# Designs tried in a protein design chat: VHH binders against ORC1-type DNA replication protein 2 (cdc6-2). Part 15

Target 1, 379 residues: ORC1-type DNA replication protein 2 (cdc6-2), of Methanothermobacter thermautotrophicus (o27636)
Amino acid sequence: MKGDKRRDIRDILLHDETLFRNMNAFDPDYVPENYRYRESQMEALAVCIRPALRNGRPVNAVILGSCATGKTTAIKKIFEMVESTSEGVVCCYINCQLHTTRFGIFSQIYSKIFGHQPPETGVPFSRIYQTIMQHLASEKRALVVALDDINHLFYSKNANKVLYDILRAHEVFEGVRTGVFAVLSDIEFRYALDKNVDSIFIPQEIVFPPYTREEVFNILRDRVRVGFYPGVISDELLERITDHTMDTGDLRYGIDLLRVCGNLAEADASPVIGEEHLERALKSTGPVNLIHTVRTLNENEREFLRILADAGEDMTAGALYELFRESTGSSYSSFNRIIEKLEFLRLIDTRLTGKGVRGNSRILIPRFSREDLRRCPGF

## First folded at step 1 (VHH)

Design h11 (framework vhh_vobarilizumab_d1)
Fold by ESMFold2-Fast, scan of step 1:
Structure h11 (fold): chain B 379 residues (1-379), chain A 122 residues (1-122)
Amino acid sequence: as target 1 above (379 residues)
Amino acid sequence: EVQLVESGGGLVQPGGSLRLSCAASGFTFSSYAMAWYRQAPGKGRELVAGIYSGGSTSYADSVKGRFTISRDNAKNTLYLQMNSLRPEDTAVYYCAAEVYTWSSGEITYDYWGQGTLVTVSS
């Protein structure tokens, strides 16, 4: 990024006059102290964990809501409150877009308990699992695992195994107390549960409804009050940011717009965020869901997207594979697994060339523009 | 002492209508999401309709457009208006507090009423 040419770069970097009272307020991982419009959900989560604080088993939960309805924030907030209250409950938050295997999930649990990763070589899964469960039993600690975006575990065929291993641990390890918070936007996950998992899971349903426009405006205003000094942004400009946020359906977009606007105004040595800063921010702020999803992709999956985006038109699977093979050396089997994954992640759509036409050619349709992809890290 | 008491069930002809009520006591009703579940003979329990503390509603595909869930916070009562009833709607209907509140040493759990039987037959 080039600095603002109206100011010396050194002055920008070292300037002690700032618009930001607390930059952390605009961090995607920020957990506000005043978490409005989710009081009932927070209380429901607390009640699910409460038995664990009294030597009982935590209550399982299914946490439902469309993207960016505050599910992740609520879970992180309650986990922080619980662990600050008692060492007898281990709260483990796991993003299932990043950790899709049974080994990966339990390595995260292991690391949370012991403060270091398990050995990567020579140690079978059963030893890691046993070490976790024996620790929980001997120390009389309960375990609550939040499986955020659990639909990715269903896609990887690991969800039932992971749920079974967590929820039925007490059958092998006497005194172990466990619970799962399964987080998803798709309420139909229950159709994919094995009978032996469904019979023990028995979750409480906690729904995070979409925020109204008024609620979004007030949440963004709360972030402004925490993150900026008074007078940095007008309510009129904040209303416009709210409109753009509502158009995307993602509260994180509005929060990120505020951060970018503040940085641009500060680079200009402006004491306020103006219309010009918002216009520049709108050009640089990409779709948050696309950026988040693309971050989880490996280099071959990213190369697939680059080739598709550079074509500027829909491609047949065969045509894309020829280019993909030349750049990656990958097999057709590997290529087909990438199509399945990207379709599941809603980065591409597929269409057949038509019934009655000889050949089963698929047309690959990107759900993103080249410009959107260029705003993602590594593109 | 949280209690959910269903009423309004009965025998009704196909195409008929029925209104179920659930009287709630022992908790701050207005703060809780409420739901109606049903269980047909020989089948598992299924969610019929939910209503959140803020008033947002959700429905199972099989009842959408025919059933309406509503609440009266002043009366601590949950309702299910059932229109265009079909024989497949025959079930025991349960009122449930699916979301529950913890306040300074008091907890409530997920509570079920005793159920009210709805029979749709000619």
Scores: ipSAE 0.000, ipTM 0.097, lowest interface PAE 22.8, mean pLDDT 79

Design h12 (framework vhh_vobarilizumab_d1)
Fold by ESMFold2-Fast, scan of step 1:
Structure h12 (fold): chain B 379 residues (1-379), chain A 126 residues (1-126)
Amino acid sequence: as target 1 above (379 residues)
Amino acid sequence: EVQLVESGGGLVQPGGSLRLSCAASGFTFSSYDMAWYRQAPGKGRELVAGITSGGSTSYADSVKGRFTISRDNAKNTLYLQMNSLRPEDTAVYYCATSEYTIEVSGSGQYTEYDYWGQGTLVTVSS
């Protein structure tokens, strides 16, 4: 009945109409069909992967550009295209802000290959590594790993270890073919590599320059065409959103402004986005919308937040896990996945303790107060 | 890069003693928490003993009073002194270290370690 195409139902829908044709167009993970102004970069990435499709080794790459220059989108798009073309190439995208350890990186590679996490506790790194490399050798599959924001691996002193393990696997496992796309903004990356890593890495350099104002306007206009019905936002208002986007230097800000403006207009039962919606969006666009975000969480993730909020201060991952395990019975692996998810959602930050870079504990820092959390349904 | 090489395993009679060594390289040994794990045939791995960079020790209940973990930072070596060995101590013993410094406990199920050695076999007869 509610999905009936009868006039009565349509008349009701017109009084409670959504402005969004495709809300996914404004999601951070959205990969547009027409990825403009990065044609040469896409071609360079394709050239690097092409040998893997022909029983050769992928070409390594260093991908350079400031935040929000389209690096992540380009990598995800080329990986999707490659995997749709052949099962013989495994493409693994890893955000090094979330996965800072050798174990964490190779657990992501393992999960991509086998479709499940490696055994949760007590399994040595060498077993996970061996299982991955033996699979690649026996199945004659190539591996391409994108290490996005590899700066975080350098800060944790794990970059050279991870690169060595991936790039030199063929020396122990005959026939293994691997490549790395190292993503960073710092040109000094090459000089921070150990000699034994640098000698084999030999990357192609792919630069993602900043978008011009005209390019930003056109990209935002493309998102409007996909995401909103015709006439929802004027070009004049979009020009103003473009100006604010240029002031921040981050294309994602403009995309998020469009999403927030659309939601505010819908809440007002307005058929169009007006100046007042932009004004309100400019005041609210920024850190995570706590209420909306916590509604998407499962019971274990909510329990994690309750424990952290009740502490009233920063906690070590170890201390929180002891309390979390008592209340949920969850494994350390499940707990670690919650940390990764909540950090990605910007509900918590993590920091390593002052024992030095190596051998650090993680400190969990809430991005909300107990009062903020208590305003959320179910807390 | 990080390498852990265990030695000192072998065949021993019940009530006997063995001293395991772990030679560490490729990292600043003195800054890392270290541990010994073991895996009996057909069983999962369990934490046996842990030692922090500061020298604090922790033991599994099954080995308390019988095993002693120690470290020599000048030699980049971890030790496990095993006394009053029992048949149920038969296992492959692994040296391990973690990128995260957490409180070392005897539970094994809480502590997750990133780097492991190849292991050394300890067989206690009967």
Scores: ipSAE 0.000, ipTM 0.139, lowest interface PAE 19.2, mean pLDDT 78

Design h2 (framework vhh_gefurulimab)
Fold by ESMFold2-Fast, scan of step 1:
Structure h2 (fold): chain B 379 residues (1-379), chain A 122 residues (1-122)
Amino acid sequence: as target 1 above (379 residues)
Amino acid sequence: EVQLVESGGGLVKPGGSLRLSCAASGFTFSDYAAAWFRQAPGKEREFVSAISSGGSTTYADSVKGRFTISRDNAKNSLYLQMNSLRAEDTAVYYCAATYEIEWGSTYTYDYWGQGTLVTVSS
C-alpha cells in the first residue's frame, strides 16, 4: 500500500509521532523505579535473598495477597536489584498459570541461566535438571525461583515434585543453594505439601495487603509520569480511571486503560487524552478485562461464575448457594465472601428483593455473557 | 489542567534585589521537585536552582550565595530570592517541576511555565 507520508507503513514504523515517552511503562511486565507502598515487603524479600549473596542458602518465602496487590512487581524489582548487585545469584520468575509442568518450569530456569531454550527434541527432564544443578554447583551460584500463582501447580499435581526438585537439589549436587518464593492467595497449601517437602520448605510469610484508592491513584500517576509526555492526561481523567480500576480490584486494569487511551488519542492525532478516548477504551476492554480478572480467581470463585452463567437468568443468592454447596462443600460464610469479592471485581451486581430479614434476599446479576466467560482459560 | 505561572519579573538596577514567584495548579505540587531555569538573549537555557519535594536545595555556581530557592506547599508556590543582581542575570526565568524518581540518578523536568523577564540595567 502506498499513500501520503502518514499512510506509508515504513514511515509509520520508523518515524512515529507519539504521546508515549516510554510505552513500556504500561506493560504488565514493567518494573517502575519508584515503587511505593511496599517498602516493608521489599525489605522482607531482600532479607530472604541476602544469605545467597554471602555464600548461604536463600530463605524460602510464602507471598500472600489477592490479585494485583503488587506481588509480581515487588518480586521482579528485588530480583533486578539482586542481579545488578551480583552474578552469584540467579533469580527466576515463573508464572505457573502458563507453566504448569515440571518440564515447563525447569525449561524457564534453564532459559534464564543459559539465555536460550533447552533443545526441543529428545532431551529428557533429567538432563535439563542435571545441567541446571551442575552449573549452579560449579559456578557457586545460588538460585531463587518465584513460583507465581503456585496453586496452578497444585491443581496439576506438580507442585510437590517441583518444590522437591528445587529445594532438595543440594542432597544430590553438593554445594547447590536454592530457595523458593511461593506466591498465592491462601496458606492452606501447606497442608497439601508432602512431608519430605514440608520439612525443608519452612517459609517466611510476607503479606501484600490491598491498595487503597489513594495508593492506586498515586501508582497510576507514577506510570503516567514515566509513560506519557507532560500534559497528555489530566488528573481529573486519571481520577476517573482510578474509579474504574477500584471497581475491578485489579491495578493492571488501570495500567492497561492508560495504554488503550493513549493509543486511541494517537489514532485521532490528538495531542491529549480526552473524555471520549476513555469512553471508547472502557467499551473496548470488556472481554480483555473479563479474561484478565477471571485469571486471578480461585477454583471456588470460578465455580460460582460457572453456576451463574449456566442459569441463563437472574438467580437468587439462596438458589445459587444450594448448587454451589453441592459442588464445593463450602460454608455460607465462604459463599458470602465470594459474593463480596466478585461484586468488588465488577463481575456481578447484587440487588435486594426488598423482602427478608435485614434485606438478605439478594439477586445475583452477571456483568458478563456466557460466550465471554467461555473464552476465558479454564471455563 | 496543569499550569505553572511565574510572576515578579521586572526592571531592576545592578546591585538590587528581586523576588520571583511561581504558582502551581492542576497537580499535587508537594510531591514534585521544582526548579528555576533562565535564558539570556542569544544564549541557551541554563539551570539556576532546584529544590526537592523534601526541601533539599541545589544551586548553579554562578548564583550560589546570591540566590535562595524556597517553597510553600500550603500555597502551592515556589520562590526565588535574587540578591546582588548583575547585568549578566538579565534573562527570562522559567519555573519547572518534575516527579522525583526515588532510585533515579537524573531529573527530567516535566512541567514548564511561560517565563518571566528580568532585566538588570540602569
Scores: ipSAE 0.000, ipTM 0.114, lowest interface PAE 23.9, mean pLDDT 79

Design h3 (framework vhh_enristomig)
Fold by ESMFold2-Fast, scan of step 1:
Structure h3 (fold): chain B 379 residues (1-379), chain A 124 residues (1-124)
Amino acid sequence: as target 1 above (379 residues)
Amino acid sequence: EVQLLESGGGEVQPGGSLRLSCAASGFTFSSYAISWYRQAPGKQREWVSTITSGGSTNYAESVKGRFTISRDNAKNTLYLQMSSLRAEDTAVYYCAREVTYEYSPGKTYTFDYWGQGTLVTVKP
């Protein structure tokens, strides 16, 4: 807390002058009206949904891109547009990191349609499913479900069941029209599908590339214009926040830096965000996504990450397993389950070596630096 | 559910007049531009007229000066007053809610909701 010694907490809490025009602009779930640099992706999503607005079936999509490339924002924006135009299409966004079971997924769909949770005790899954599908059939409503981080559903072995239940509902409930937007970072999505799901899914592929530095700067500047009063932060300081955001590869980091800087300046009774506020924010924020995810890991999963971080470079699965076995005594089967989990949690990537080098050796690629990991509790 | 329900269609002689109505429910009618389209047997659907939320009107060249679009926001109703009807005006007439989103400068996407239609027959 450089330059912010033991400030009186009451002064911080009771400060009546605010730098924030709209604090919601810095919330993780905020959907901006001015959503730039994803025009082609927005068009592709709109083309997929448009048939549902005209009594046709929506087109399924696979949405590909690394973390924080605007996939979630684009989906929420399209869903908002559709919901503002028609009650004839139900748009349901589901975070599969939080909802990993058939019951959990369909409870979210149920709640979106009816505005309350389904009955908790004594009601079988089939009743919830029937209630949803009968409503869609009788009211002639289409259903579009975005399964964000669908990799978590594959980890729980529920992905094929959920996709089957949504995409083949019309076979039991005449006239039901459904579509799925499957969101993932895995370029090999197709190999994980059962034949009876693969034959009906047939998705359009929509790719979200990483944002350029110029695009990140302009997105952050848009958030500043909505969230702060004019003159609260300079473009020069915003350029520095952009540089730090680019270093993390996560737009959410830059948005959170703006929020923290604003709060620190407000606590100092400063009318502007200065260099000193950014310096303090950089020491306090850390890698937000990594800290939250790492907190959920057991000791063997943490040891896996320590070994990978200490290498300071990509490792083969075989090389990491030798070190991991020596420190944990774990079987190769247990080790493979950790790789699967950490990949689905987006802490690592895996790549197969092609024909000619070492056959089908897996390379483990960390999505974090040694410094990032050391900022996490217990490392 | 959003509903657009057309009425007022029927059979008229050439040179006659007819008034179509479109009753809207399930959305804030006054906030949206609403259009009339028509589809003649064996032909593609064609745009006829649009009225904006602010009351500005536009017409297809084939109906300009003969048709008048209007709205009653208090009644959630859209009207199409047709005069000097011709055999070529024979079609099913549809009411459509039009919402256009600009996602970048000069780039838009339009969502439409269509009514069931009302048949207009102009017999020579």
Scores: ipSAE 0.000, ipTM 0.153, lowest interface PAE 17.4, mean pLDDT 80

Design h4 (framework vhh_enristomig)
Fold by ESMFold2-Fast, scan of step 1:
Structure h4 (fold): chain B 379 residues (1-379), chain A 122 residues (1-122)
Amino acid sequence: as target 1 above (379 residues)
Amino acid sequence: EVQLLESGGGEVQPGGSLRLSCAASGFTFSSYDISWYRQAPGKQREWVSTIYSGGSTNYAESVKGRFTISRDNAKNTLYLQMSSLRAEDTAVYYCAKTEIYWSGEYTVFDYWGQGTLVTVKP
């Protein structure tokens, strides 16, 4: 029978037998120093940075791959290796989901170089920019900037300005050497570069392909060997975890499942991870991405999602706008910006109905269930 | 537990040679990049050399052509062969393993050995 026995919290906390040889192996952000199945990508990144270590300009790159294909980890690993090799190269990793403005981006660069934030008030952008570039020129340091999820900068219409400012700094500050790694998690995303940016950017494309099922199984098995004592999990259970991981398309899910299974088995004082532990782990994995994404939404964006969810079916943009206007008083232009944002965030899809000489109707398709949305705070 | 234990330091005259060793345990040695760092009296830590899991190597400009890093995966041991030693090479030499992880911010953690003293005396 199922575990009808209530667990004493003290027994859980004070359990003296561990299944974990190294718990850190199950952090999704744990960086194996030997990156299996990414050797060519690491080599390509190294080739792009290598000229900067020899008083040359870094080679620009566009790094393409779906979420959790190891792009961020590979960049952080190469940046640490470069900075451990030379103080003559400044490597700055920026998450463009968090930093979407010129001030935000260049404040991150400033902080990386000088070890403190730039003055918050009274200092124009041009002064921060000048201070950065003069430092790089006088100290003969190269700058490599990774713009992770750069699609956010294109959406905010700041990408061309930021790229221009970084890549063309040498035209004003003689001898400044800069390069950009532009990272795209949405491989379908395509935006045009301004001619003056396109002519200087000229990136090497580095593709991080999705892992095959066999590669995912082997990576998870490698994590099991590092993280658990021998015999803690069977290959049969690991195959099932691999299947669930493949269903999500995210390697981090499988790694997290292993951690949760280990913790549940340890709480049960079990020397092995069994079927019951996997079943309980699967139930505890909520719509985490949905919850995080909807927390960033304003009241009008949330109202849009409520109306769509309450319909229980796909809606035309016109039909949803009628209900939305009644509830919010918002203009059609504001409504269209919400559609663009929610589609960008992968909360909805849009499809054209395909008929109408005076405009085609758009169908709005939710990428969440009513039940999943209702599990989110404030819904 | 990750453990790194350095040995082979000592006193040597300028132009002399020394070989340092680092015995590693608590992790799969062959799968990891391992580095040598040094710290001179009153100075900050300075990176010296790295050997990658695949066997490629990298060196600080100050030691290129004079130092050679190598590894023996069967013995879980890292080596640093030092030649043409100079007074400025006087330092405590440390073996280090670096891990990088992300938990909202990236975190870099170095595992350090206890160090071995190298003194270059005139």
Scores: ipSAE 0.000, ipTM 0.104, lowest interface PAE 21.2, mean pLDDT 79

Design h5 (framework vhh_7d4b_2)
Fold by ESMFold2-Fast, scan of step 1:
Structure h5 (fold): chain B 379 residues (1-379), chain A 125 residues (1-125)
Amino acid sequence: as target 1 above (379 residues)
Amino acid sequence: QVQLVESGGGVVQPGRSLRLSCAASGFTFSSYAMGWYRQAPGKQRELVASISGSGGSTNYADSVKGRFTISRDNSKNTMYLQMNSLKPEDTAVYYCAATEVYTWESGTEYTFDYWGQGTQVTVSS
């Protein structure tokens, strides 16, 4: 009639032919069984945890590597291996982009140990802390805490407090054994430890170098093997996805491209992923790092980004604050905290208009395009 | 920005009392836990007492428990240390300290971020 008819949504939903052998293989949180190119890092992490399995204290570590070098995957994998081996070690992974406060960090530790959130009212934080440490002492369990992107805690001035509370717990709770894996995505980040933290932390340094193009291709091919049926995607098309992944510097982008391509091909009832599916995926898929970072933001922080993106150019802090105040009713102090957070998250840069200027004379420079932000859920 | 100013120090005889005050400015007082530390010549700085942002929880060093009382008045942005039954061993410079807290507090000693200049307490016969 009018040309190509739209496909029936019911046909798409009820179609029993699937390209996916295991869709979970394309989740950013997926922990692969075959974790290549990180064998030495995995061994170093195991050496740090091993004393905890033998009634000793875990060895602390500083884990260094740029974004998407497999640090989070390695930590989650070793934690899974340790907990499957012994109930005598509690392994707690905490994303410090999401949990920036002392209460937030210990709430995550509490939830990991007890399987529910700590009481919100009528209980002092000291009792939550005491409950955690008394459990560890009485059950003779060691605690290993991974503080991923710990630079967020240093920025919020909570890092030394959290490290002190974890690492020196044995001074109040006899027999408690604790260790920290401090993860830094910015290898050039400089931090300062208080003397009472520095004297006990004494970390091993574990470096996660960037993946080469060949390594990225092979990792993506491993995900294809696990996630898709044979013949779903050609090596030639996978090479193109690898090229786009290398351009972003983020392995997660390539993994997400594979997921989107598979969904588009399946919606088209195609038995294979073709060039047309990749072209459509490239137009609909934003940078994975931007998507993940934006998901951690509250509504006021998201509104800030919407206003900045809609301007289409660099704005002064004063000009953006006027629009932001009209939309949110927020104070200038709250607005300044958002600027500092978003700059720290590398979503914006700030530049001073001159020496001796007030905060509202800063220029705000987005590190994202309007189009990339619009590809994020909720934008 | 953040300022802590101690007052109330001085010279007293053993068995007498002193009340120290710490006036705070530049932050939301109730959002910070407060503490008193002391340092005698040639010794390390030690925690004397701490108090939650709400004032609902307090912690004391064993050496002062039952003799000293920490309190705060959030309407006046002021923290106090009531020191009773003073001993020569209590002779030290006393420091007011503050650290950010949430609705809950730890009963353990935490790293304090902000410090006053100190006030001398001398207990002499």
Scores: ipSAE 0.000, ipTM 0.118, lowest interface PAE 22.7, mean pLDDT 80

Design h6 (framework vhh_7d4b_2)
Fold by ESMFold2-Fast, scan of step 1:
Structure h6 (fold): chain B 379 residues (1-379), chain A 127 residues (1-127)
Amino acid sequence: as target 1 above (379 residues)
Amino acid sequence: QVQLVESGGGVVQPGRSLRLSCAASGFTFSSYSMGWYRQAPGKQRELVASISSSGSTINYADSVKGRFTISRDNSKNTMYLQMNSLKPEDTAVYYCATEYRVTIEDSGTYTYEFDYWGQGTQVTVSS
């Protein structure tokens, strides 16, 4: 009925009014000042690090819990508290999905200590390792390394080497004090520690149980209080966001959903987040765990997932391989390595069909929907 | 080589108590979580109780909460299960286990699946 009225992009960018008091509150990496429902876990982590502040060695820990149970937040919070208390302890958080090699892990440690990355070419691993350990020895600093999703290091066959290099550094570099927080989700300890690692690791076990619905609602409400001005979102709408968060099993989904809702309301020049903004956000916000995992995959691994998703049901390995070979030209050996990796990453399950003299076939069971996969970058 | 040896099983009347022991060797006991499983006649193996490497984190099956107590002595490489107020439905072969897979239930409870098992000890509760 009227000619096209377009919003000026400049007006959108320069809009004076914001719903966000602090947008950082909705970052997955945000560490809240008041961190609740994890007091006993925080105390256990503090007990593990405390000896490092008293010229002793940190106590090693195995940190257990499904994805998004607050493990990463708790570790980052205790590390921040420790480093604000003393320069005598270096706290290094490493995501093992991204850094799967000895060089990668120790480059992260190096960068944390020195503020820049080591040269990628022309420098042997031994030089980087020696530089780190000599610094720790000379400055009398302890090192605590959190290896998040250490399962990826076991899968890459680097876990024992990395643990050995960190935990046994004192045998070559006198006075070096080190500890490891090994973080594991939905865990198999089927990867035996080498005897020389097992004898020195001796970890305290710290369990992070899933949050209850009430705890999730209160955590999201705490993020609303920090991140939005008062009255931006109703408790009734936050209850609905909580329900969707509980359906995913991932607190990060609810946090991201709040951010997207705020941005959509702000773009509409609305002073509040309404149900229409939530409905639009639900269409654009994908499953956070799937998105993060899928980002680490190569093109052949992504093609595997596309074929499985397009089937809309469980497939035999033979049936999927036929389609996968047609699309990629890959060998069955390469295909089997993809199955092992995706099962390890919990993107698929495998089951054996029947029993017989001829052996068993495998059934591949997706842990994601086609719609969820299509919300991921590159799909 | 991992070895787990259970002891302390027997035949008891309802309402009585038994204490099971698991002696571990061939691995650094203080570094691993331990569990007690049981298998009743005609039923699948179920987790009874689990205990973390330090002893600080303990989980019980709902059927045994308040009646059974799991403990460990890392200096003796031994795990215990104190079973009080025994019921006929507690009749099973009880297995000691180590090296584990953790799965998380919707209720927020952890279940432990173990790869190394002892030979089991029979507990029979009958009147």
Scores: ipSAE 0.000, ipTM 0.171, lowest interface PAE 16.9, mean pLDDT 79

